Miniprotein binders against b1l550. Designs and how they scored, part 3

Target 1, 279 residues: b1l550
Amino acid sequence: MRLPEELLERARDIHSEAPSHRIKLDRVGSFGLKVPVEFKGFLLLAEADVWVSLPEGRRGVDLSRQVEAIYELSNPPKDPFSLCREAAISLLEKLNYADSSGVSIRFDAPLQDGESLKYYGVEISSIASDEIINKIRVEILGMTACPCTAELIRAYKSSEIAATHTQRSLGILEVSTKAEHPDPDKLASIIERAMSSPLRTYTKRPDEGGLVIRSLSNARLAEDVVREMIHLFLEEFGHLPEDTHILAAVRSMESVHMHDIYAERSFSLDEIRKEISSH

## First folded at step 1 (miniprotein)

Design F2
Fold by ESMFold2-Fast, scan of step 2:
Structure F2 (fold): chain B 279 residues (1-279), chain A 80 residues (1-80)
Amino acid sequence: as target 1 above (279 residues)
Amino acid sequence: SEKVIIFVRGDNPEALRKAVEELIKLAEKYGARVTVRVEGDTVWILVEGLSPEVREKIAEEARRIAEELGLKVTVIVEEK
């Protein structure tokens, strides 16, 4: 149903009215938009959120201008990093009453895995105000093996082959920086290298046995994985601005428990360098 | 590449013109090339040919100039 033009001309502009309470809102926008993106040769369907700040004297946001900002920049599809930054800036251009804007884009990133592909989670955002802050979060599954159980079994029976339980573990790296978004493939690589072994989409029996043996030979606590991720991150991305903030975390889906084990550390580059230099 | 993108906006055309002039002078002071694009009440300023130390100083000065003129500013500094 389409309303007559005369009714539209007589309707109040609700969004430009004063609100019932003069309270500023931090994020008002369109959430759950589907947008195509081009990522490293792949055309992917991503999910996007777009928002702006709303001043205390304005009742509502022009949502159609928000959708316009991201959709006109997404055709033809472009890389999600440029889309994220350009759309955040475009929101400020189109909505002059806002003093900040943001765009978040989520997708599953393909990663070459032998003759097949595997996938890892990527969420990026750009928040624009008097500066632009770029954030990226990468999540990828790997395998961990329990060193405690391995040691108990080794002590119980003298064996050259360690035995222990293994489980899927989710590794997480989140980076917030004034610099460009870090390459998510490099973040995923850091997470996988910190694990006991990576996971595969497709394995043959010899490859599966090899992964298990690799994991057993490289048994690691969730705490070990987080520390290794931080070490590897500093080797690869220590050149980022000192005020860059990082979250490194692991969630281990323990095969011998009904619950998960979780370990994390948040830090800025200047904080972690001072801490490491002290010891 | 070594560049800074400055996005300035506001409702006062005279303040916007003043900001553009001051930002161009700032970039010239550091020997940088400036490209200006105007769209409605928004001005985009691209500053190129800068060292990392100079990029950060230009970003700081750009924010100060915009604040003094009552304008909203967003600064994007390119870094690897």
Scores: ipSAE 0.000, ipTM 0.199, lowest interface PAE 19.3, mean pLDDT 80
ESMFold2 (binder alone), alone request of step 1: mean pLDDT 77; pTM 0.698

Design P1
Amino acid sequence: GSPELKQEIRKLILEVWELLLKLRELGNPEAVKKLEELIRELEEKIKELAEKGDPKLLEKVEKLIRLAEILELLLEYLEKQ
ESMFold2 (binder alone), alone request of step 1: mean pLDDT 66; pTM 0.469

Design P2
Fold by ESMFold2-Fast, scan of step 2:
Structure P2 (fold): chain B 279 residues (1-279), chain A 81 residues (1-81)
Amino acid sequence: as target 1 above (279 residues)
Amino acid sequence: GSPELEEEIYKLLLEVIELLRKLKELGNPEAVKKLEELIRELEEKIKELAEKGDPKLLEKVERLILLAEWLELILERLEKQ
């Protein structure tokens, strides 16, 4: 019989080896980590992604060092903004072959709603390189009412009672800045104020009627909501650096259609101010 | 009361984090058993709050359920390693 091949085993640093193909990767990391955070007095379970850039000459990233970076800083649990920024910096310190790092943290933020709480989505990121860029995305549901259908029904019936379809709409504000993360409660407030009405976690029948009447009296297109969000954002956060970038968007889950309506605008603070002041 | 229960949950969370840091040391069997004990203790506290049926406690019950789910996912991942 043929003798079995006896191989000399060697411990290799696989990650430091040359890859099969010399291609740079933009983001390599640990995604979907569970991390406790403290947010405005609440202990919350957040989900985190951590990553670094990988040069074309290196086969892999030390994933254990990435996990250590965020977990060391999360014990004890701290506010997600500090955690996000500090972890991104720590990643570059621990993984010196990377030219950039990033951390994203996602959670559902509680918001006081009468005797109960309602929740809105928050995702914060810090991306570190020669500088730090902080990003925050807030998503909250509200209600919109169609002004077009209201006008058609009023014309058809010649009635004093306005009627139209209402639907849930998702409002989105995303801010990217070299300054500190904006307060997500203020971003959520801007979105809700731009809607026809906010949604509630718990309502009784009389309260439901009031919510619907408010919505019908303040009918808004998705386009109207986006413009109002931008206006309110500038009033609250116009002091941020001029190179701050904002995305304002609305996804209206149309109750009379099988599809959604979507409207958005992205801009920097310097661009939008010039546009508004031009005419 | 409720504030004492929240303090206990916070303490359990810190103990879980500390154990996770130590588990890289040759797979400590006592750490795995300790994590299982902490999960059971958390489940019992969830039952205490849920049985009270107070609407003011609903958000706390929801948060504790999410915490228990997180701890179970960590245990599952450690057992697969």
Scores: ipSAE 0.000, ipTM 0.116, lowest interface PAE 21.7, mean pLDDT 75
ESMFold2 (binder alone), alone request of step 1: mean pLDDT 73; pTM 0.658

Design S1
Fold by ESMFold2-Fast, scan of step 2:
Structure S1 (fold): chain B 279 residues (1-279), chain A 99 residues (1-99)
Amino acid sequence: as target 1 above (279 residues)
Amino acid sequence: SPRELLEKALELFEEARKLGDPEAVKELIKEAEELAKKGDPELIQLAIFLALRAAYELGNPELVREALKLAEELAKRGDPKLIRLAEVLKLIAEYLEKE
């Protein structure tokens, strides 16, 4: 059933009206849109948010134009980085009352793990205004082993292999830059290399034993993992613009506690280089 | 392998896209339905992809309804991803009807 066009023509354009209060809003848009994307040969169902700034004199945003911007550009499915950047630009072109626009796209990225696949979390954004800022967040699980308990047991047993508790830890790297989005597989690799050992989707008993031994031989605090992630990030991505901003974090799901341990550091490339060079 | 199935699906989709042929898109939907019946999680993901891509590519309400019908049948399995696919296709159908 369709409403008569005559009624639509006589209806008030509510979105273009003055609001009840003349207050600017920073982000107004369509959140939780489902879009297909192509990522490294895989077709994935991603979730997208699109938004624009809303000036103090306008009551609402044209949501149909927002949906049009992302869906037209997502057909056929394309890489999520191009989609993110192009859609953010398109939003400003279609909605000229806006000072800024943004697009975020979230998906679980497949990663080859021997003969199987594992998955890690990716969220990418592009925010357009006078300039374009590209943001990426990668989250992947790994394993950590407690060095404190390892040392106590080593002292007791006088063994070269220190027994200790192990736990799943979530590593997080978030990058905001005026350059193109960093490769999420490289960010995931940095996180895994900083951990005591990576996790696997499937392992046989000999491989499982090897992972456990590696973790025990490479026992690390959450604080150690964050510092190592920053070190490895600078080796791989130190060429990015000086005003690039990074968040490195670890959440350790402690197997001997009812609570988690969390460690983080945020920094710009300019800031961290000055800090390191002062030592 | 899932990669080989994905590559085949992409090739068939690109062929359908170039021809602009509704019958080619209907064949992709049928292939997605048959793959989904095998119950393999990787094949279910391929079925989700083929249904979504067919719906987007032609923007045709009839083809969206066929993809939605497949998604609704798959959603009866109780899989959250298939329920989510049915919701997405319903929203796309509503959007296309609205102009």
Scores: ipSAE 0.000, ipTM 0.132, lowest interface PAE 21.8, mean pLDDT 76
ESMFold2 (binder alone), alone request of step 1: mean pLDDT 68; pTM 0.561

Design S2
Fold by ESMFold2-Fast, scan of step 2:
Structure S2 (fold): chain B 279 residues (1-279), chain A 99 residues (1-99)
Amino acid sequence: as target 1 above (279 residues)
Amino acid sequence: SPEELIRKAVELLREAKKLGDPEAVKELIKEAEELAKKGDPYLIRLAIFLALQAAEELGNPELVREALKLAEELAKRGDPKLIEWAELLKYLAERLEKE
């Protein structure tokens, strides 16, 4: 049975009350919301987190208004970047007690792979205050082949083709900028081009053999992949504001070890240009 | 237009939820299946949206199964684009089921 609507008017407004302790909270909101988005002609179901700052004198936030804000903006479905930015701004405007707001949206992005699809991970966010900061993180699997083992086997057997172990490697590019979010397909492309070879959803034996041979001919350490990703990123996105911050990383799931190998570099565009120019 | 069709679908789903009627939601999924069979890309997008939104809103395995049946019907048409949409729908439905 549903309670009469009139009873709600007599209930205390708990969220507007003074808290037990006068402490500001940085992020309070609704996490794990499902929202439809349209990405590159695909209709996808994404997950969203929405939040605002809460001042020390207020017990709680208006969670229903947060959900209303993103829901209104997600109908009809639109591109996730516009949704992310617009929702962050809307939250700050609708909840006037907040100093800042944020929205994160994550989904698996489809990428055409012959006649099938493969997927890579995308997480975007927009944080609004006196300015808007946009962040995007792209993760995609590729293949790497060990150059050290290849050289050792070549020396030992004097083989025409170097034999070595191959493994799946996860490439990661994360960008934080005052400009618009970079195109995730371009970020995914940078990662795949830096690898020994990309991975496929489906391949026949002759094509599988070719992929392996390609990897062996283009053997790279995790460290090599990170450096190549940074080089390719600067070619594609060097025009972004100088205070743009980037994380480039690779996690190699070593097929001959019980553990993974990891390499990363964080930098701003200003920082990396000065470093490269000194050499 | 594609945007107008999706907006219309969202309105219909919202109205079904107001009635609190699981049968109305199932009827929307069935309508989506018929739209997808026509092979129009806009109608296929609409069908996928309706099926996934209905499955998510009710959170029940029966609706996820109906979304998967839609994917199977799309695959039977043999059109490469329909097969692509079917694979996407299968992937999304499988993710909802795990949650």
Scores: ipSAE 0.000, ipTM 0.151, lowest interface PAE 21.3, mean pLDDT 75
ESMFold2 (binder alone), alone request of step 1: mean pLDDT 60; pTM 0.456

Design S3
Amino acid sequence: SPRELLEKALELFEEARKLGDPEAVKELIKEAEELAKKGDPELIQLAIFLALRAAYELGNPELVREALKLAEELAKRGDPKLIRLAEVLALIAEYELGSPELVKEAEKLKEELERRE
ESMFold2 (binder alone), alone request of step 1: mean pLDDT 61; pTM 0.465

Design S4
Amino acid sequence: SPEELIRKAVELLREAKKLGDPEAVKELIKEAEELAKKGDPYLIRLAIFLALQAAEELGNPELVREALKLAEELAKRGDPKLIEWAELLAYLAERELGSPELVKEAEKLKEELERRE
ESMFold2 (binder alone), alone request of step 1: mean pLDDT 59; pTM 0.448

## First folded at step 2 (miniprotein)

Design A1a
Fold by ESMFold2-Fast, scan of step 2:
Structure A1a (fold): chain B 279 residues (1-279), chain A 81 residues (1-81)
Amino acid sequence: as target 1 above (279 residues)
Amino acid sequence: GSPELKQEIDRLLKEVEELARKLEELGNPEAVRKLILEAFELLLKARELAEKGDPKLIEKAWELLLEAIRLLREAKELEKQ
């Protein structure tokens, strides 16, 4: 049932009213919007969230103005980084009661894998207030092999062929910075290089054997992978502002257990440099 | 009516998602990419108009939906080639 337009025009502006409780809300907005983006020559259908802070004296936000902000800027499709940043700024301009605004965009990024493509997860955001904070999270699957089981089997069999269980592991790098978003392909590369072996979309039997042997000869604990990711990150992105915050994590989906192994470290560039320089 | 229109728009938006995924696997041919984008834009506008419930806007939403269907069929034919 549709209400008459005249009745809707006469209705109270609920969003401008005082709320039942004078409590500030950090993020109020439209979540799960579908937007096209242009990423490194690919047209991708991304999912976007847009939000603003809501002051304690206002009951609700203007949803239509939020959707306008991102859709105006998404046509024609542009790179998701510029879209994120520009939409966040536009939200503050359109919604003058807000102290901050944010935009997140999620998509699966294509990565060349021989003659095919594989995909890794990307989530970017821009949060605007007096400054802009840009955040990027990259998740990519790789392979790890257990060094403990490898040593036990090696001790039992005097063979040079390493034997242990392997499993898929999810590597995670998240960066929050006042500078531009880091290149997600470089973040994905860091994660893959830290793993025992990258995963492939397709392998022929001889190539599969080589990948498995590489993984077994490069057995790594989840803790080892996280430390290596941090080391490689500092090599590539140590030039970012000192107040840049990083989360490095790995979740190992253990093939011999009903549970996962998880390891993480959060740090600022200033913090980690002081830690490393003391040793 | 309006419920049939909204259901059809949702179906086509899902179809756009499937075509965009397939397009990524094929390296995003420019011609196909443009057709999918145009269809997506028309579907978003059709959904907006359909949600307002005005008979004239619903009629316009159906016109946009039919144009989006035409573009998606053209995109699918180009992908076969």
Scores: ipSAE 0.000, ipTM 0.143, lowest interface PAE 24.1, mean pLDDT 79

Design A1b
Fold by ESMFold2-Fast, scan of step 2:
Structure A1b (fold): chain B 279 residues (1-279), chain A 81 residues (1-81)
Amino acid sequence: as target 1 above (279 residues)
Amino acid sequence: GSPELKQEIDRLLKEVEELARKLEELGNPEAVRKLIAEAWELLYKARELAEKGDPKLIEKAYELLLEALRLLREAKELEKQ
C-alpha cells in the first residue's frame, strides 16, 4: 500500500535530528542488496553492501539515497570493479555529511574447467575518503597431499608414485591496494598452482586418477602452499605499490584428523621484499 | 652455483609445470597419464634440489627438468595420435 505523499511534509526528518548520544559510527548502511553484474561475459547475481560513516551530531543515514546510488550505476549491469569504485564515490557525493563511504560486492566467479565450469569465491570492496582503497579476496578449493606419509611409503615401496593421504584445502589471497583491483582469475590461478592439484566440477575415473597422481607427485604441507602462493604472487603482482597489503592463507581439511590445519601470512610488499632479500 | 643456470632452472620449473597442467586438461588415456605423473615427480625432485643451492644439486635439478620436459613432449605427441 502506497501512503499519501502529503504525509512526508508532516513527518519529522528523523535522520537529521540530534542523536540520544553524540557518538560517531564507522559504518551505517544497506547490507545484503541483490545486484546484477557483468563479469567476463557472464551476467551474475551478486550481493552488495553499501555504507557511510555517520557523524556524532546526526541521528541517521539516508538509506534510500544509498540504494539509489548503487541502483543508478548497476542498470544496465556493469563489471563489478567499476560498480564498486563508482558507487563508493557516488555515496560520498550524495551523502555530504559522511567522511567515508564503502561498497563491498560478493559473487561466485566462473572459471573454465575443461569442457565445464567451476566456481571460486570473490569479494571486492572500495572504501572512499580523501583516497580510494581497493580490496579483493579470492577463495578457491584445491587438493593437498601429505609429504611426510608420502616419504615413508616411498622408502618402504621404492615406487615412482608415493601413496599418502589427500584432502581438500581452501586457498585464500586477499589484497588491499591504492591501485586498481587485481584480476581475480590471476589470483585464483596463483592459488591453484600453489596446491598439489586443482579440483574439478566433475571427473570420470581416468581423470580422477590423473588428479590423484598429480597430487601425490606434488605433495605439499599447508605451510609450503602459503609460501608458494606468496612467491607466485610476487612474480605476478610485485609491481603494485609498496604499501599494498596481502594476506595469504590455507585451510587444510585434514582427512586423517578431526580438525583442520591453518597457515597464514600477512605482509606489505615492502616488508616481504626486505625479508626475502636479507636471506 | 651459476646465476645464469639458476635463472634457467626457474624458467624450466615454470615451463614444465605449465605444460603438465595444460596437458592434464585434455582428459588423458592411461599411457599419457603415466607420463604426466612421472613428469610431476621429476618436477618435485628438481624443485627440492634447486632450493638447496648446492652447485652439483643444481646441475642434477637441471637434468631432471630436461627429462620432465621430454616426458611431457612425449605425452603431447601421444595425445595427437
Scores: ipSAE 0.000, ipTM 0.115, lowest interface PAE 23.2, mean pLDDT 80

Design A1c
Fold by ESMFold2-Fast, scan of step 2:
Structure A1c (fold): chain B 279 residues (1-279), chain A 81 residues (1-81)
Amino acid sequence: as target 1 above (279 residues)
Amino acid sequence: GSPELKQEIDRLLKEVEELARKLEELGNPEAVRKLILEALELFLKARELAEKGDPKLIEKAYELLLEAFRLLREAKELEKQ
């Protein structure tokens, strides 16, 4: 069964010993933990990583205290944002040799889609040190339509109609801020509104036709979608601290190519406002 | 219940069963093993109830899943002692 307590007195404390090389490590922890969370009325099973920094003079981290920190706070299940922040703080309190701690939580978020539900990817993190940095990444599929092929078809002498190829595109918004995590549903909405059209879990035949027509009438390059995502983000979240960092990206799974097209922009709120005001 | 809610419950049950399976591979202290087996039994009952689609049985399935998670957390705590 359980080993005798006397063994702890006789055994070396390996974790507290000096390492072979005096090198600091940025992230040491327990990865791939399964944690229940409550999200907007749904009980979801999320995947969590917990970690701390390790100083150059210490050989190892107490992994049991890391798992304790998140599992204590996950009973009963609570919202993943509070869990993420509280667990990161708890890790620093429990592991006082660490300069920083972090927690990331990943799950698929349900989103109302007319008569049905669809899902989008969410990854949230909280990194605690002398301050707390909250990070959120939202990924959702939408549809894009190629404006270049549309223009070629219009130029073709026998065609006066807009026709072009459509494809699934993955939109990505990632936000790092000292403020609370942005609402992921709002981030997902920004991504979908930037696309040629959203994707649906279920459509009736007339609605499917309308969605295709919408996409064709709103043809957008991946580059166009990224710019629109940034514009919409600034309208919704321009109130965040000026040092907030954003990544906006689109990966278009081109139906006419064997490869994907990718476009991205990373920026701080201060940086992007100065850039926009220059023109 | 809602087809979407049933889909989400099914996803959760599969991930919970995977977690329980991984925990069976820890160092087999008798007390820890007993808690893991109790948790697995509750997960299997929860899955059976959720598959029947009755809203009351879906509520019962959630209750059993929460109890199963509690037992798994207790098993993990004992394993580290």
Scores: ipSAE 0.000, ipTM 0.078, lowest interface PAE 25.7, mean pLDDT 78

Design A2a
Fold by ESMFold2-Fast, scan of step 2:
Structure A2a (fold): chain B 279 residues (1-279), chain A 81 residues (1-81)
Amino acid sequence: as target 1 above (279 residues)
Amino acid sequence: GSPELKQEIDRLLKEVEELARKLEELGNPEAVEKLIEEAWELLLKAIELLRKGDPKLILKAFELLLEARRLAEEAERLEKQ
């Protein structure tokens, strides 16, 4: 059963009332919506959050308008970048009391891995106000090998190729820009190239041995990986606006410890260029 | 009107909203449709009376809300059988 239209017309407009306390809220909306998207030839089921700012003098947000904004634009499924930007703009137009609106879309992106596929995490956001800010976060697993243990074993065994522990490491690149969203495949590539080696969905024994040997020959600290990610990012995306903000981070799931190692750096393009040029 | 009157009207309107949500959730029209329809009719009448803001009508609105709630509970009971 649906509510009768007469009941809805006669009901008090709770959302337009004054709140109990005159406090502005930054994000009010519908979170965890399931939305189909088209990404590089794949139909994927994504998860979306939609929100608006709520002024201090208004009690609530019209949630129905938020859901309408994203669902109308998602049928037929379209690319998540256009969906994100268009829905954020639509929200701000439909809910004129809001100072800002936002949309985030999350999915696992397929990446070609020989004759198979592997997946990496993508979160795309667009935040609309007087301008549009586009955010993208890419997370992908790779392999790292400890250079400290490698050096100890190399010294002990007098070997050119040192044995050491290897582990899965999660690389993270997050970009916030007034320009278009960066290509997530390129961000994933930067992360993988900064690691000791990429991870594979499927590996035959000879290829598996090669991957391990590659990792051992290219041993890197989490700190090394973060610096390399920043270097590679600047090569690929240094053309973005100077006020573009980047977060580069690595979480290493240490195979010899019960805890993880974490390294990160956040910066603007303007900030990092000044830092690099001062040395 | 008095501040007490506005507070009572606001409280009753909130009870109307809670009951309306319950009626929507009961969606078994073939078995209990008559009870649900009667409850909705009483709920609509209660809202009409509450919106007039007349102290003499608030008691009548409350009576209608109680009867609507009774019908909703009966519908819920029959749905379980």
Scores: ipSAE 0.000, ipTM 0.111, lowest interface PAE 22.3, mean pLDDT 78

Design A2b
Fold by ESMFold2-Fast, scan of step 2:
Structure A2b (fold): chain B 279 residues (1-279), chain A 81 residues (1-81)
Amino acid sequence: as target 1 above (279 residues)
Amino acid sequence: GSPELKQEIDRLLKEVEELARKLEELGNPEAVEKLIEEAYELLLKALELLRKGDPKLIAKAWELLYEARRLAEEAERLEKQ
């Protein structure tokens, strides 16, 4: 076996050569890197992808330089938003042949849930070129309930029937903006408030009854939840640049059907304001 | 009229939602479980009456909500102690 360092050194010699075919590549980089981050007082192990564009006349990217850049910036561990932005800028500066660079960082974010913690999914990205675009995606589970409330109330003392008529639903908010990344806890809060009720890490008997009653009294279609998410988003983040792009979506895992229900709306702030103001 | 009736029903339904959220926050099964369970039963009964949209049932729904709120406040005071 060859030493890994010898193989790496030989690879460096060839990446500046002309390729067999003069084709540009949009993203070339190191994917699935494990990096430590500090998030709201927690030290978390995140997963990162780093990449740059590759011009048609260059055979390969210096992958070792990409990995060095993000690891240097992650020691000591820092918040994932600063790490994401700084690494994307650093990659573009260090790899002058690239027209663009990007960094994505994924982690499960802790959220206080009574006396315990629950977790929601966060993916952040920064893409650098002649400008910087910041993207964040938050996914969190909640509950939705069928609007046929009277029948469910009668059946409430049967937890199996009540559970059948309520669904676990995945709420999704994705934001792309020239401004700083929005606070993921605020995005998660918007999603949970738009749902019929939040999910808990664990529930005791009284708490469980409250969640069911809340869901039944706040019965919502997936379409209702998406509209409410957009309304709440505009109240909290309407100050972002007008070209900010948002995706709001809900996937309802139907407990009484073999299929899921999905509702989605993509929009820019400029677009949605014009739509709302026309009524 | 019908618009005023719809408005009152919506207001009471919102009050049911607020009480249910409050009861979730008071979840201490050892000290106050009985009060919370009784409040939930009253909320369910009130919600059933409100869902029917019958104006004759609104007064009864209000009485059930009042009693549920009273039990919730009693549970909250006990938790503080």
Scores: ipSAE 0.000, ipTM 0.192, lowest interface PAE 18.3, mean pLDDT 77

Design A2c
Fold by ESMFold2-Fast, scan of step 2:
Structure A2c (fold): chain B 279 residues (1-279), chain A 81 residues (1-81)
Amino acid sequence: as target 1 above (279 residues)
Amino acid sequence: GSPELKQEIDRLLKEVEELARKLEELGNPEAVEKLIEEAYELLLKAFELLRKGDPKLILKALELFLEARRLAEEAERLEKQ
């Protein structure tokens, strides 16, 4: 139910008033919005956050304009990358007091896995100001096998093949760039290829044993996986702008410990090329 | 170590020896598939024994992992040919 216009005209415009303290806020907005998106032929329910910067002289943000911006663009459902970028631009157009805007969209992405589907985590954002910066984070589970125990057994038995234990590991790639969002399926593929083996949603005994055997043949430290992820990333995405920033990380859920192992590296393309070119 | 765990490892060793002997007789796809399945079952059983945490039997369980992996890799290699 709408209020009468006469009453609304007499009410104070709280948002346009001076604040108690003249402090700029970086992000003010609507968080946790449910929006449908179309991703590679799938209709998915995603979660979105929308925000703008708030200048030091303004008390509040018009939240209804923010919700309008994303919902107008989400009907009919469209790909989350276009939605993210277009909504961020629309926010700046609708809220002229803001000097920056942002949109973040999170969903579980389906990935074809033989006759079944598996899912990996995707979070994308677009931050608009005098330029647009696109960010994507991909998280996917894989399998790693411990090379330390493998080497100890191999040395003890003088064996050509090593035995060891396996564990689930979470691989993470995050990319921030002025170019278009990288394809999340390619980022997920890089992570899986860096692991000892991928995981499956559904397996029968032969497939299960095959995954374990492949992981044992490709034993990897968390540190090894991060380095391999960086190497594979540079092969696939080395063409991105030099100021593109990347985070590569692995969290290994060690089967023989009560705690996890974690390894990460953050870098810009410019930084990593200079490091590698030193020899 | 438990008597049950020792008995299970001894049983698995005998199965590994029989599976190795069968590799020389493989010439048809059905036999290769069955051997791969048996090797995978052996590998999973060895992992279960390792998880029980008996220190005296850990090395023996790891040797079973090694042998089961060797058999499965060889069977896969024959399958692809």
Scores: ipSAE 0.000, ipTM 0.120, lowest interface PAE 22.2, mean pLDDT 76

